# VH-VL binders against Mucin-19 (Muc19), part 20

Target 1, 175 residues: Mucin-19 (Muc19), of Mus musculus (Mouse) (q6pze0r851to1025)
Amino acid sequence: STCHVYGEGHFRTFDGESYSFDGLCQYTFLEDYCGQENGTFRILIESVPCCENGLTCSRKVIVTFQDQNIILQDGKVTAVQTAESTDCRERSANLYSIHTVGLYLIVKLLNGIILIWDKYTKVSVILDPSWQNKVCGLCGNNNGDLKDDFTTRHSSVAAGALEFANSWKTSQECS
Below, E stands for the ipSAE of ESMFold2; O stands for the ipSAE of OpenDDE; V2 stands for 0.75 times the mean of E and O plus 0.25 times the DockQ between their complexes.

## First folded at step 13 (VH-VL; framework fv_denrakibart)

Design u1 (from v4 with heavy chain M99Q; at its last look DockQ between E and O 0.77; V2 from the best seeds 0.70)
Fold by OpenDDE, look of step 13:
Structure u1 (fold): chain C 175 residues (1-175), chain A 121 residues (1-121), chain B 113 residues (1-113)
Amino acid sequence: as target 1 above (175 residues)
Amino acid sequence: EVQLVQSGAEVKKPGESLKISCKGSGYSFTDYWIGWVRQMPGKGLEWMGIIYPGDSDTRYSPSFQGQVTISADKSISTAYLQWSSLKASDTAMYYCARQTWYDSSEAFDIWGQGTLVTVSS
Amino acid sequence: DIVMTQSPDSLAVSLGERATINCKSSQSILYSDNNKNYLAWYQQKPGQPPKLLIYWASTRESGVPDRFSGSGSGTDFTLTISSLQAEDVAVYYCQQYYSTPFTFGQGTKVEIK
């Protein structure tokens, strides 16, 4: 299953739902927390406008996986170790891999998640079948049902894309 | 039928500007990259650059950076290659070609028929 | 830039005989995670645009005859025409799409002996 975002906020969920949304806040693109305290990963996205007209110039991606933060920004990838681990360099080599192939930067996580970034606006996430019904965020819940793809952070089904996307803001202070 | 149709042959003089086109049909134009390839007379293929019409992300070969401009108008499924000031050395056949996104062939699977550009005094 | 070098520059083969074209990349174009070689082969007949024959080094494009095959991995690749036909007279190009710029080989001209 693959989720896509590109351009001025065009989304395609894992289940195949298409919608458009281009907010200026930080949003949960994909995670497995889904309202629970226990989760293993989180992918956040932020749109960076090119000019005052609001066109998206690039998309920043932050991947939190175990004790690693992987930041995709300004055409580059950086890894920042969280304070939870003191032995970061040896662990990171086993937790994820990064490759630039063709037009894309590829981040492969140990948990079976592949992140594809064109270093611009296009972001894709590929999930192993093992992640069925185990994720949430702007990419949907990957359960094979289009009808509930707009499941909000509050476990309700939004009526529209705007309500859905806004529910996945990482901060309510951002409007 | 999936196809790329390019604009007609051009005969120009040095110093003139030129913009040639490549129109896609039979598929979702915004979902594929469009590359430009130069072939000078009797020579091989040269990768010039590529554009994603969906968001106008454009990548150039270092050899062609600043020498040409690649653009696209997704509303009419058309990609463009343009020169601000042609040189005699720009005389060549120019092809546009489609490239799929990641996890597909990622090769140029569909080609335009080519646009011959002749620059002479 | 990755440099693609083909050999030979020209090849004359009798009808029905095997034609072999080699392509070498200046660095590996094998992606370890998916085990795919980012190599394509194109056929360009006189007066025509190039046509995709092989992608991922060994996968035939739809509609391409079985006599065409691609092999190799890493830096060394081969295009084989098992039984050369008259319609196979063309210039053949390899291309890497592992790293930009997506460079082509210089081409190999295949003719009938």
Scores: ipSAE 0.744, ipTM 0.891, lowest interface PAE 0.7, mean pLDDT 93
Fold by ESMFold2, look of step 13:
Structure u1 (fold): chain C 175 residues (1-175), chain A 121 residues (1-121), chain B 113 residues (1-113)
Amino acid sequence: as target 1 above (175 residues)
Amino acid sequence: EVQLVQSGAEVKKPGESLKISCKGSGYSFTDYWIGWVRQMPGKGLEWMGIIYPGDSDTRYSPSFQGQVTISADKSISTAYLQWSSLKASDTAMYYCARQTWYDSSEAFDIWGQGTLVTVSS
Amino acid sequence: DIVMTQSPDSLAVSLGERATINCKSSQSILYSDNNKNYLAWYQQKPGQPPKLLIYWASTRESGVPDRFSGSGSGTDFTLTISSLQAEDVAVYYCQQYYSTPFTFGQGTKVEIK
């Protein structure tokens, strides 16, 4: 299944719901926490303003996976370890891969998530089938049912995209 | 039916400007890349550049950077190729082509009929 | 830039016979993570735009006759027409779409002998 966003916040969820949301804050694109502490990853997005002099519109993407913090910004990728721990960490198969192929920068995570970024505004996520009904965020819940795709952070089903999308804002301090 | 329809043939003089068009129909125009390909008389194919109309992300072959402008108007499902000052060496057939998604073929699956541009004194 | 080199430049083949066109890239166009070769083949008949035949080196586009097949990997690729038909008279191009700028081979003209 595939979720994407492009341009001025034109979304399509894993289950096929299309909506527009032009928020200026940081939002949860996709995560497996879903109101609990037992999650394994988060993908956050921010729209970068297009009206600043000398800057192009783009999208910043932040991926938290294992002890990695992967940032896609300004056509570049930065990956840092989020915790300093022992030298015995497993590195046998790489936790992720990053490649530019064709028109896209592709981040493939060990957990079966493929993140595809055109280095501009388009962000896509492809899920391994094992993630069915295990995710939440702006991409919906990937349960094959459009009826509850607008499930908010607080587990209610919103009637419209604005209420749904604003519930996924990560910081109240952003207006 | 999915198709790309290009504007008609042009006869121009060196130094004149020109903007040719490529209109997509039968599919979601903003969901696919549109590329431009030049074919000089009796020659092969040259990739000029590509645009994603959904967000106007535009990329050029180094050989064409600064020589042409690629743009799109998503409200009318149309991509454009534009010269500010034509040269005789710009005489060629110009094709637009749709490139499919990353999880499909990622190749140029639909081509326009071509626009012949002739530049002569 | 990745240079695509086709051979031969021109090929004359009797009706019903096999035609073979080779394409070589100056560097590998295999993406190991998805195991795909980013190589396409196009047919351009006289007076017509190009038409996609093969993508990912060996996958036939829908509606393309099964006499067309692609093979190869890495840097060496082949388009085969198993039984040449009169309507197959065209110029054939390979193209890499592994990295920008995308590049085409110089073309191979196929004619009836």
Scores: ipSAE 0.608, ipTM 0.828, lowest interface PAE 1.6, mean pLDDT 87
ESMFold2 (binder alone), look of step 13: mean pLDDT 93; pTM 0.952

Design u2 (from v4 with heavy chain S105T; at its last look DockQ between E and O 0.75; V2 from the best seeds 0.72)
Fold by ESMFold2, look of step 13:
Structure u2 (fold): chain C 175 residues (1-175), chain A 121 residues (1-121), chain B 113 residues (1-113)
Amino acid sequence: as target 1 above (175 residues)
Amino acid sequence: EVQLVQSGAEVKKPGESLKISCKGSGYSFTDYWIGWVRQMPGKGLEWMGIIYPGDSDTRYSPSFQGQVTISADKSISTAYLQWSSLKASDTAMYYCARMTWYDSTEAFDIWGQGTLVTVSS
Amino acid sequence: DIVMTQSPDSLAVSLGERATINCKSSQSILYSDNNKNYLAWYQQKPGQPPKLLIYWASTRESGVPDRFSGSGSGTDFTLTISSLQAEDVAVYYCQQYYSTPFTFGQGTKVEIK
């Protein structure tokens, strides 16, 4: 299954729901916490505008996996332990692999999640079947049912994309 | 069913501008890359660049960077190749071709019929 | 840039016989994480656009006759036409899509002997 976002916030969920949402904050693209503390990863996204009146020029992606942050920004990827600022360190790559192939930067996590970024606005996530019914966020819940793809952070089903997407904002202080 | 249809042949003089088109149909235009390939008379194929119409992400071959402009208008499912000032050496056949996103074919699976551009006076 | 070199430049083969075209890349185009070789083969008949035959070095595109096959890995690749037909007269190109700029081989012209 595949979820993606591109351009001015054009999303397609794992279950095939398409919607547009052009939020200016940081949002949960995908996670396995889903209201609990026992999750193993989060993928957060932010739109990066070109200028005052500009369209989205790129997308910043933050992956929290194990004790590390993996940041996709400015066409580059860096990894930092979560209790540390962004430092250049020698690190083990046994938790993930990062490669540039074709037109894409690809991050493959040890847990079977593949993140594909074109170094611009499009971010795709591919899940193997073991993740069915185990995820939530802007990508939906990957349960094969379109009826509940707009499940909010609080486990209610929103009537529309705006309510759904805003529920996945990571900080209510952002507007 | 799935189709790329290019604009017709062009005969131009050096120094003139030109914009040729490639219209996609029968598929989701914003979900595929559109590449441009030049073939000079009697010669092989040269990749010029590629665009993702969904967000206008555009990449150029170094050989063509600054010489042409690749663009797209997703509202009419059309990609463009454009010269601001043609040279006689731009005389060639120009193809557009579709490329899938990651983890599919990722090769040029559908090609337009070609646009012959002749630049002479 | 990854240079793609084909051999031979021209090949004459009797109807029903095997045609073999080689393509070499200046660097490996195998991506170890997905175990795929980023190589495609195209056929271009006179007056026509190129047509995709093979991708991932060995996967036949839909609608391509089974007499066409691709093989090889890393830097050395082969297109084989097991029983040449009259309609197979064309120029054949290999192409890498492992890294930009994407590059084509110079082409191999296949003719009936």
Scores: ipSAE 0.644, ipTM 0.853, lowest interface PAE 1.4, mean pLDDT 88
Fold by OpenDDE, look of step 13:
Structure u2 (fold): chain C 175 residues (1-175), chain A 121 residues (1-121), chain B 113 residues (1-113)
Amino acid sequence: as target 1 above (175 residues)
Amino acid sequence: EVQLVQSGAEVKKPGESLKISCKGSGYSFTDYWIGWVRQMPGKGLEWMGIIYPGDSDTRYSPSFQGQVTISADKSISTAYLQWSSLKASDTAMYYCARMTWYDSTEAFDIWGQGTLVTVSS
Amino acid sequence: DIVMTQSPDSLAVSLGERATINCKSSQSILYSDNNKNYLAWYQQKPGQPPKLLIYWASTRESGVPDRFSGSGSGTDFTLTISSLQAEDVAVYYCQQYYSTPFTFGQGTKVEIK
């Protein structure tokens, strides 16, 4: 299953739902927390406008996986170790791999998640079948049902894309 | 049928500007990259650059950076290659070709018929 | 830039015989995570645009005859025509799409002996 976002917030969920949304906040693109305290990963996205007209020039991506934060920004990837681990370099080599292939930067996580970034606006996430019904966020819940793809952070089904996307803001202070 | 149709042959003089086109049909134009390839008379293929019409992300070969401009109009499923000032050395066949972006970078699977550009005094 | 070098520049083969074209990349174009070689082969007949024959080094494009096959990995690749047909007269190009610019080989002209 693959989720896509590109341009001015054109989304395609894992289940195949298409919608458009381009807010200026930080949003949960994909995670497995889904309202629970226990989770293993989180992918956040932020749109970076080119100019005052609001066109998106790039998309910043932050991947939190175990004790690693992987930041995709300004055409580059950086890894920042969280305070939870003191032996970051050896652990990171086993947790994820990074390759630049073709037009894309590819981040492959040990948990079966692949992130593809063009260093611009296009972001794709590929999930192993093992992640069925185990994720949430702007990419949907990957359960094979289009009808509930707009499941909000509050476990309700939104009527539209705007309500859905806004529910996945990482901060309520951002409007 | 999936196809790329390019504009007709051009005969120009040095110093003139030119813009040729490549129109896609039979598929979602915004889901694929469009590349441009130059082939000088009797010579091989040269990768010039590529554009994603969905967001106009454009990448150039270093050899062609600043020499040409690649653009696209997704509303009419058309990609463009243009020169501000042609040179005799720009005489060549120019092809556009399609490449998918989903999941991975791949080969050019669909090609236009080519546009012959002749630049002479 | 990755340099693609083909050999030979030209090849004359009798009808029904095997034609072999080699392509060498200046660096590996194998992606370790998916174990795929980012190599394509194209056929260009006189007066026509290039046509994709092989991608991922060894996968035939839809509609391509079985007599065409691609092999190799890393830096060394081969296009094989098991039994040359009259319609196979063309120039063949390899291309890497592992890194930009997506460079082509110089081409190999295949003719009938």
Scores: ipSAE 0.782, ipTM 0.903, lowest interface PAE 0.6, mean pLDDT 93
ESMFold2 (binder alone), look of step 13: mean pLDDT 93; pTM 0.951

Design u3 (from v4 with heavy chain S105G; at its last look DockQ between E and O 0.33; V2 from the best seeds 0.00; counts 0 for: pae E 2.6 > 2)
Fold by ESMFold2, look of step 13:
Structure u3 (fold): chain C 175 residues (1-175), chain A 121 residues (1-121), chain B 113 residues (1-113)
Amino acid sequence: as target 1 above (175 residues)
Amino acid sequence: EVQLVQSGAEVKKPGESLKISCKGSGYSFTDYWIGWVRQMPGKGLEWMGIIYPGDSDTRYSPSFQGQVTISADKSISTAYLQWSSLKASDTAMYYCARMTWYDSGEAFDIWGQGTLVTVSS
Amino acid sequence: DIVMTQSPDSLAVSLGERATINCKSSQSILYSDNNKNYLAWYQQKPGQPPKLLIYWASTRESGVPDRFSGSGSGTDFTLTISSLQAEDVAVYYCQQYYSTPFTFGQGTKVEIK
């Protein structure tokens, strides 16, 4: 299953819902926390404008996975480990891989999540089947049911994309 | 309708400068790479380079590095191919082409009609 | 740079017969993570821009007749026209897009015998 965002915020969820949302804040693209504290990763996105307000020139992607904080910005990948690991080998272990194929930079996480970035506006996430019904965010919940793809951060089903997408904003101070 | 429209044919003399254009319409111009392909008379296709209009990141074939400049003006959805000093060997047809999205094949799916450049003394 | 070599340079085929064009890359263009070969085929008729026929080595572009098929993997690829039609007279190019610089084969001219 694949989720995409590109251009001026044109999304396609894992379950096939297409919508447009042109917010300029930071939003949860995908996570497995879903209202709990026992999650293992978050993928956040921000639209980076250039020249014109509302025109997106690129996207910044922030991935929190294990003890890594992986940032995709300005065509580069930057990773910072934390001191939360209790095993020195785990802290030294490669928890993700980076490959370039064609024009795309591909980040593969150890948990099987594949992030594809063209270094600009196009971001895709591929999940293996084990993530069925275990994720939430702008990409939907990956449960095979198109009817609840607009499930908000608070577990209600929004009537439209604007309410849905704004519920995934990470900071109330941004509007 | 997704379309690339190129500027008209050019007849030039050696040493002259030239800038030809490729205007995209019917899609989000800044979201797709635009490539340039040369075809010399009676010859095959040669990839010259590619630009991402979103931030002007430009990749050149080694054969064309330093010989041409690829650029874009995203405010008018237009990519450009430019020579500072034309040579007779630059006589060719020049195509622009759009690359498809990752899940749609990543190939050149939409081509401009071509711009014939003739350089003769 | 990945060099793409086509064979033959030209061929003549009777109407309704099979045309076969080979394309060989100087290194593998199969990306094992997604199991895709980064190979495209283009058709160029006289006076026209190239037209995409096949991408990922074997996937037909929308609107391309079923008589066109692509096959092969790794370094050896084939474009097959199962029953040549008059409108298929053109030059055919393979192209790798596995890594930059992207490169084309030299082309194969298909004519009616």
Scores: ipSAE 0.380, ipTM 0.710, lowest interface PAE 2.6, mean pLDDT 86
Fold by OpenDDE, look of step 13:
Structure u3 (fold): chain C 175 residues (1-175), chain A 121 residues (1-121), chain B 113 residues (1-113)
Amino acid sequence: as target 1 above (175 residues)
Amino acid sequence: EVQLVQSGAEVKKPGESLKISCKGSGYSFTDYWIGWVRQMPGKGLEWMGIIYPGDSDTRYSPSFQGQVTISADKSISTAYLQWSSLKASDTAMYYCARMTWYDSGEAFDIWGQGTLVTVSS
Amino acid sequence: DIVMTQSPDSLAVSLGERATINCKSSQSILYSDNNKNYLAWYQQKPGQPPKLLIYWASTRESGVPDRFSGSGSGTDFTLTISSLQAEDVAVYYCQQYYSTPFTFGQGTKVEIK
């Protein structure tokens, strides 16, 4: 199953729902917390507008996985270890890998999640079958039912894309 | 059927501008890269550049950067290759081709029929 | 840029015989995580556009006859036509898509002996 975002906020969920949303805040693209305290990963996205026009020129991606924060920004990848980690380099080598192949920068996590970034506006996430019905966010819930893809952060089904996407803001102060 | 249809042959003089087109059909035009490939008479294939019609992200070969402009109009599923000032050395066959995405490789799986451009005084 | 070099430049083979074309990349085009080689083979018949034959070095494109096969890994690759047919007369090109620009080989002309 694959989720996509590109351009001025064109999304395709794991279950195949297509919608457009052009927000300027930080949003939960994909996570497994889904209202619970015990999650294992979180992928956040932010649109970076062009200076010349109102178009999106890039997307910043932040991946939180265990004690690692992986930041995709300005065509580069940086990794920051959280303060809770005591042995940073040895753990990182086994938790994820980073490669540039063709047009894409690829981040492969140990948990079977693959993040693909073109260093511009296109971000894709590939999940193995084990993640079925275990995720939430702008990518949907990956349960095979397109009708409930707009499940909000509050576990309700939104009527439209705007309500759905706004529910996944990381901060409600952002508008 | 998935296909790319290119505009007709062009006969031009040095210094003239030119814009040729490539129209896709039978698939979601915004979901695949479109590339341009040059083939000079009796020569091999040259990768010129690619564009993603969904957001107009464009990547050029260093050899063609600043020499041509690649663009797209997704509303009519059409990609373009244009010159501001043609040279005799631009005489060639120009192909557009669809490039597959990461999970299927990034090869050109669908090709247009080609546009012959002849530049002579 | 990755340079792709084919050998030979031209090849004459009798009908029904094996044709072998080699392609070498100036650096490895093997992606370690998926163990795939980012190489494609194309066939171009006279007066026609190129046609994709093989991608990922050894995966045959849909509709391509079984007599066409790709092999190799890292920097050395081979396109094999197990039994040359009259319709196989063409120029064949390899291409890497490991890094931009996605460069082509110079081509190999295959004709009937």
Scores: ipSAE 0.665, ipTM 0.868, lowest interface PAE 0.7, mean pLDDT 93
ESMFold2 (binder alone), look of step 13: mean pLDDT 94; pTM 0.958

Design u4 (from v4 with heavy chain T100E; at its last fold request DockQ between E and O 0.89; V2 from the best seeds 0.81)
Fold by ESMFold2, fold request of step 15:
Structure u4 (fold): chain C 175 residues (1-175), chain A 121 residues (1-121), chain B 113 residues (1-113)
Amino acid sequence: as target 1 above (175 residues)
Amino acid sequence: EVQLVQSGAEVKKPGESLKISCKGSGYSFTDYWIGWVRQMPGKGLEWMGIIYPGDSDTRYSPSFQGQVTISADKSISTAYLQWSSLKASDTAMYYCARMEWYDSSEAFDIWGQGTLVTVSS
Amino acid sequence: DIVMTQSPDSLAVSLGERATINCKSSQSILYSDNNKNYLAWYQQKPGQPPKLLIYWASTRESGVPDRFSGSGSGTDFTLTISSLQAEDVAVYYCQQYYSTPFTFGQGTKVEIK
């Protein structure tokens, strides 16, 4: 299944729901926490304006996976261990791969999540079938049913895209 | 039916401007890349650049950077190739072609019929 | 830039016989993570735009006859026409889409002997 966003916030969920949301904050694109503290990853997005009129010229993507913080910004990718990176654990180069091929920067996570970024505004995420019913965020819940795709961070079903999308904002200080 | 329909042949003089068009139909125009390919008389194919009409992400071959402008108007499903000042060496056939997003063929699967541009004094 | 070199520049093949076109890239165009070679083959018949035949080096585009096949990996690729038909008279181009700028081979003209 595939979810994407491009341009001025044109989304398509894993279940095929299309909506537009032009938010200027940081939002949860996809995660497996879903109201719990025991998740394994988050993918956050931000629109980056490039003009005086606020048109989107890029998108910043932050991937938290295990103790890695992978940042896609300005056509580049930077991987930074979290604040706990000096634990006694042995570091492994096999947690993810990052490659530029064709027109895309591709991040493949060990957990079967593939993130595709055109180094501009479009971000796609591909999930293998093992993630069915296990995710939430702006990409929807991947349960095959469009009727509950607008499930908010607080597990209620929103009537429209604005309420749904704003519930996935990561900081209430941004408005 | 999925189609790319290009504007008609052009006969121009050196120094004139020109904008040729490529109109997509039968598919979601904003979900595919549109590339431009030059074929000089009796020569092979040269990739000039590409645009993603959904967000106007535009990339140029170094050989054509600064020589042409690639743009799109997604409201009318049309991509453009433009010269501000034509040269005789711009005489060629120009094709637009569609390319799928990642995890598909990612090749140029649909081509326009071509626009012949002739630049002579 | 990745240079694509085709051989031969032209060939003549009797109807019903096999035609073989080679394409070599100046560096590997295999992406190991998806195990795909970023190589396409196009056919350009006289007076027509190019037409996609093969992508991912060996995958035949829909509607392309079974006599067309692609093979190879890394830097060395082959287009094979197993039984040449009269309508196969064309120029054939390989193209890499592994990295920008995307580049084409110089073309191979196929004629009936």
Scores: ipSAE 0.717, ipTM 0.871, lowest interface PAE 1.2, mean pLDDT 89
Fold by OpenDDE, fold request of step 15:
Structure u4 (fold): chain C 175 residues (1-175), chain A 121 residues (1-121), chain B 113 residues (1-113)
Amino acid sequence: as target 1 above (175 residues)
Amino acid sequence: EVQLVQSGAEVKKPGESLKISCKGSGYSFTDYWIGWVRQMPGKGLEWMGIIYPGDSDTRYSPSFQGQVTISADKSISTAYLQWSSLKASDTAMYYCARMEWYDSSEAFDIWGQGTLVTVSS
Amino acid sequence: DIVMTQSPDSLAVSLGERATINCKSSQSILYSDNNKNYLAWYQQKPGQPPKLLIYWASTRESGVPDRFSGSGSGTDFTLTISSLQAEDVAVYYCQQYYSTPFTFGQGTKVEIK
């Protein structure tokens, strides 16, 4: 299953729902926490405008996986490890891989999740079938039912894209 | 039917400007890249550049950077290749081709019929 | 830039016989994470645009006859026509899409002996 976003916030969920949302905050693109504390990964996205009219120039991506924070920004990738880690490079090498192939920068996590970034506005995530009904965020819940893709952070189904997307802001103070 | 239809043949003089088009149909135009390929008379294929119509992300071959401009209008499912000042050496067949996103073949699976550009004094 | 070199430049083969075209990349175009080779083969008949035959080095495009097959990995690739047909007369190109610019081989002209 594949979820992606591009341009001025054009989304396609894992279950195939298409919607548009143009927010300037930080949002949970995909995670496996879903209201629990025992999650293993989180992917956040932020739109970066480059024009006065608010057009999106790029999309920043932040991946949290175990003790790693991977940041995709300005056409580059940077990795930050938690302060408790002593052997950052050795541990990072075993948790994820980064490659530039064709038009894309590809991040593959140890858990099999693949993140594709074109270094511009396009972000995609590919999930193995084993992640069925185990994720949430702007990408939907990947449960095979398109009707409940707008499941909010509060486990309710939003009536529209705006309500749905706003529920996945990482900070409710951002508007 | 999925297809790319290009504009007709062009006969131009050196120094003139030119803009040729490539229109997609039968598929979601904003979900695929559109590449441009040059083929000089009796020669091979040359990758010129590529554009994603969904957000106008454009990449050029170093050999064609600054020599041509690639653009797109997603509202009419059309990609463009243009010159500000043609040279005789620009005489060639120009193809547009569709390239899929990462989760598919990523090769040029659909091609336009080509646009012949002839530049002579 | 990745340089793609085909061999031979031209090939004459009798009808029903095997045609073999080689393509070499100046560096590996194998992506380690998915174990895929970013190599495509195209067929261009006289007066026509190129047509995709093979992608990922060995996957045949839909509608392409079984007599066409692609093989190889890393830097060395091969397009094989198991039994050459009259309609197979064309110029064949390999292309890498592992790194921009997405370079083509110089082409191999296949004709009937």
Scores: ipSAE 0.842, ipTM 0.925, lowest interface PAE 0.6, mean pLDDT 94
ESMFold2, look of step 13: ipSAE 0.710; ipTM 0.873
ESMFold2 (binder alone), look of step 13: mean pLDDT 93; pTM 0.954
OpenDDE, look of step 13: ipSAE 0.826; ipTM 0.915
ESMFold2, look of step 14: ipSAE 0.699; ipTM 0.871
ESMFold2 (binder alone), look of step 14: mean pLDDT 94; pTM 0.955
OpenDDE, look of step 14: ipSAE 0.716; ipTM 0.883
ESMFold2, fold request of step 15: ipSAE 0.707, 0.689; ipTM 0.871, 0.865
ESMFold2 (binder alone), fold request of step 15: mean pLDDT 94, 94, 93; pTM 0.955, 0.955, 0.952
OpenDDE, fold request of step 15: ipSAE 0.839, 0.826; ipTM 0.922, 0.917

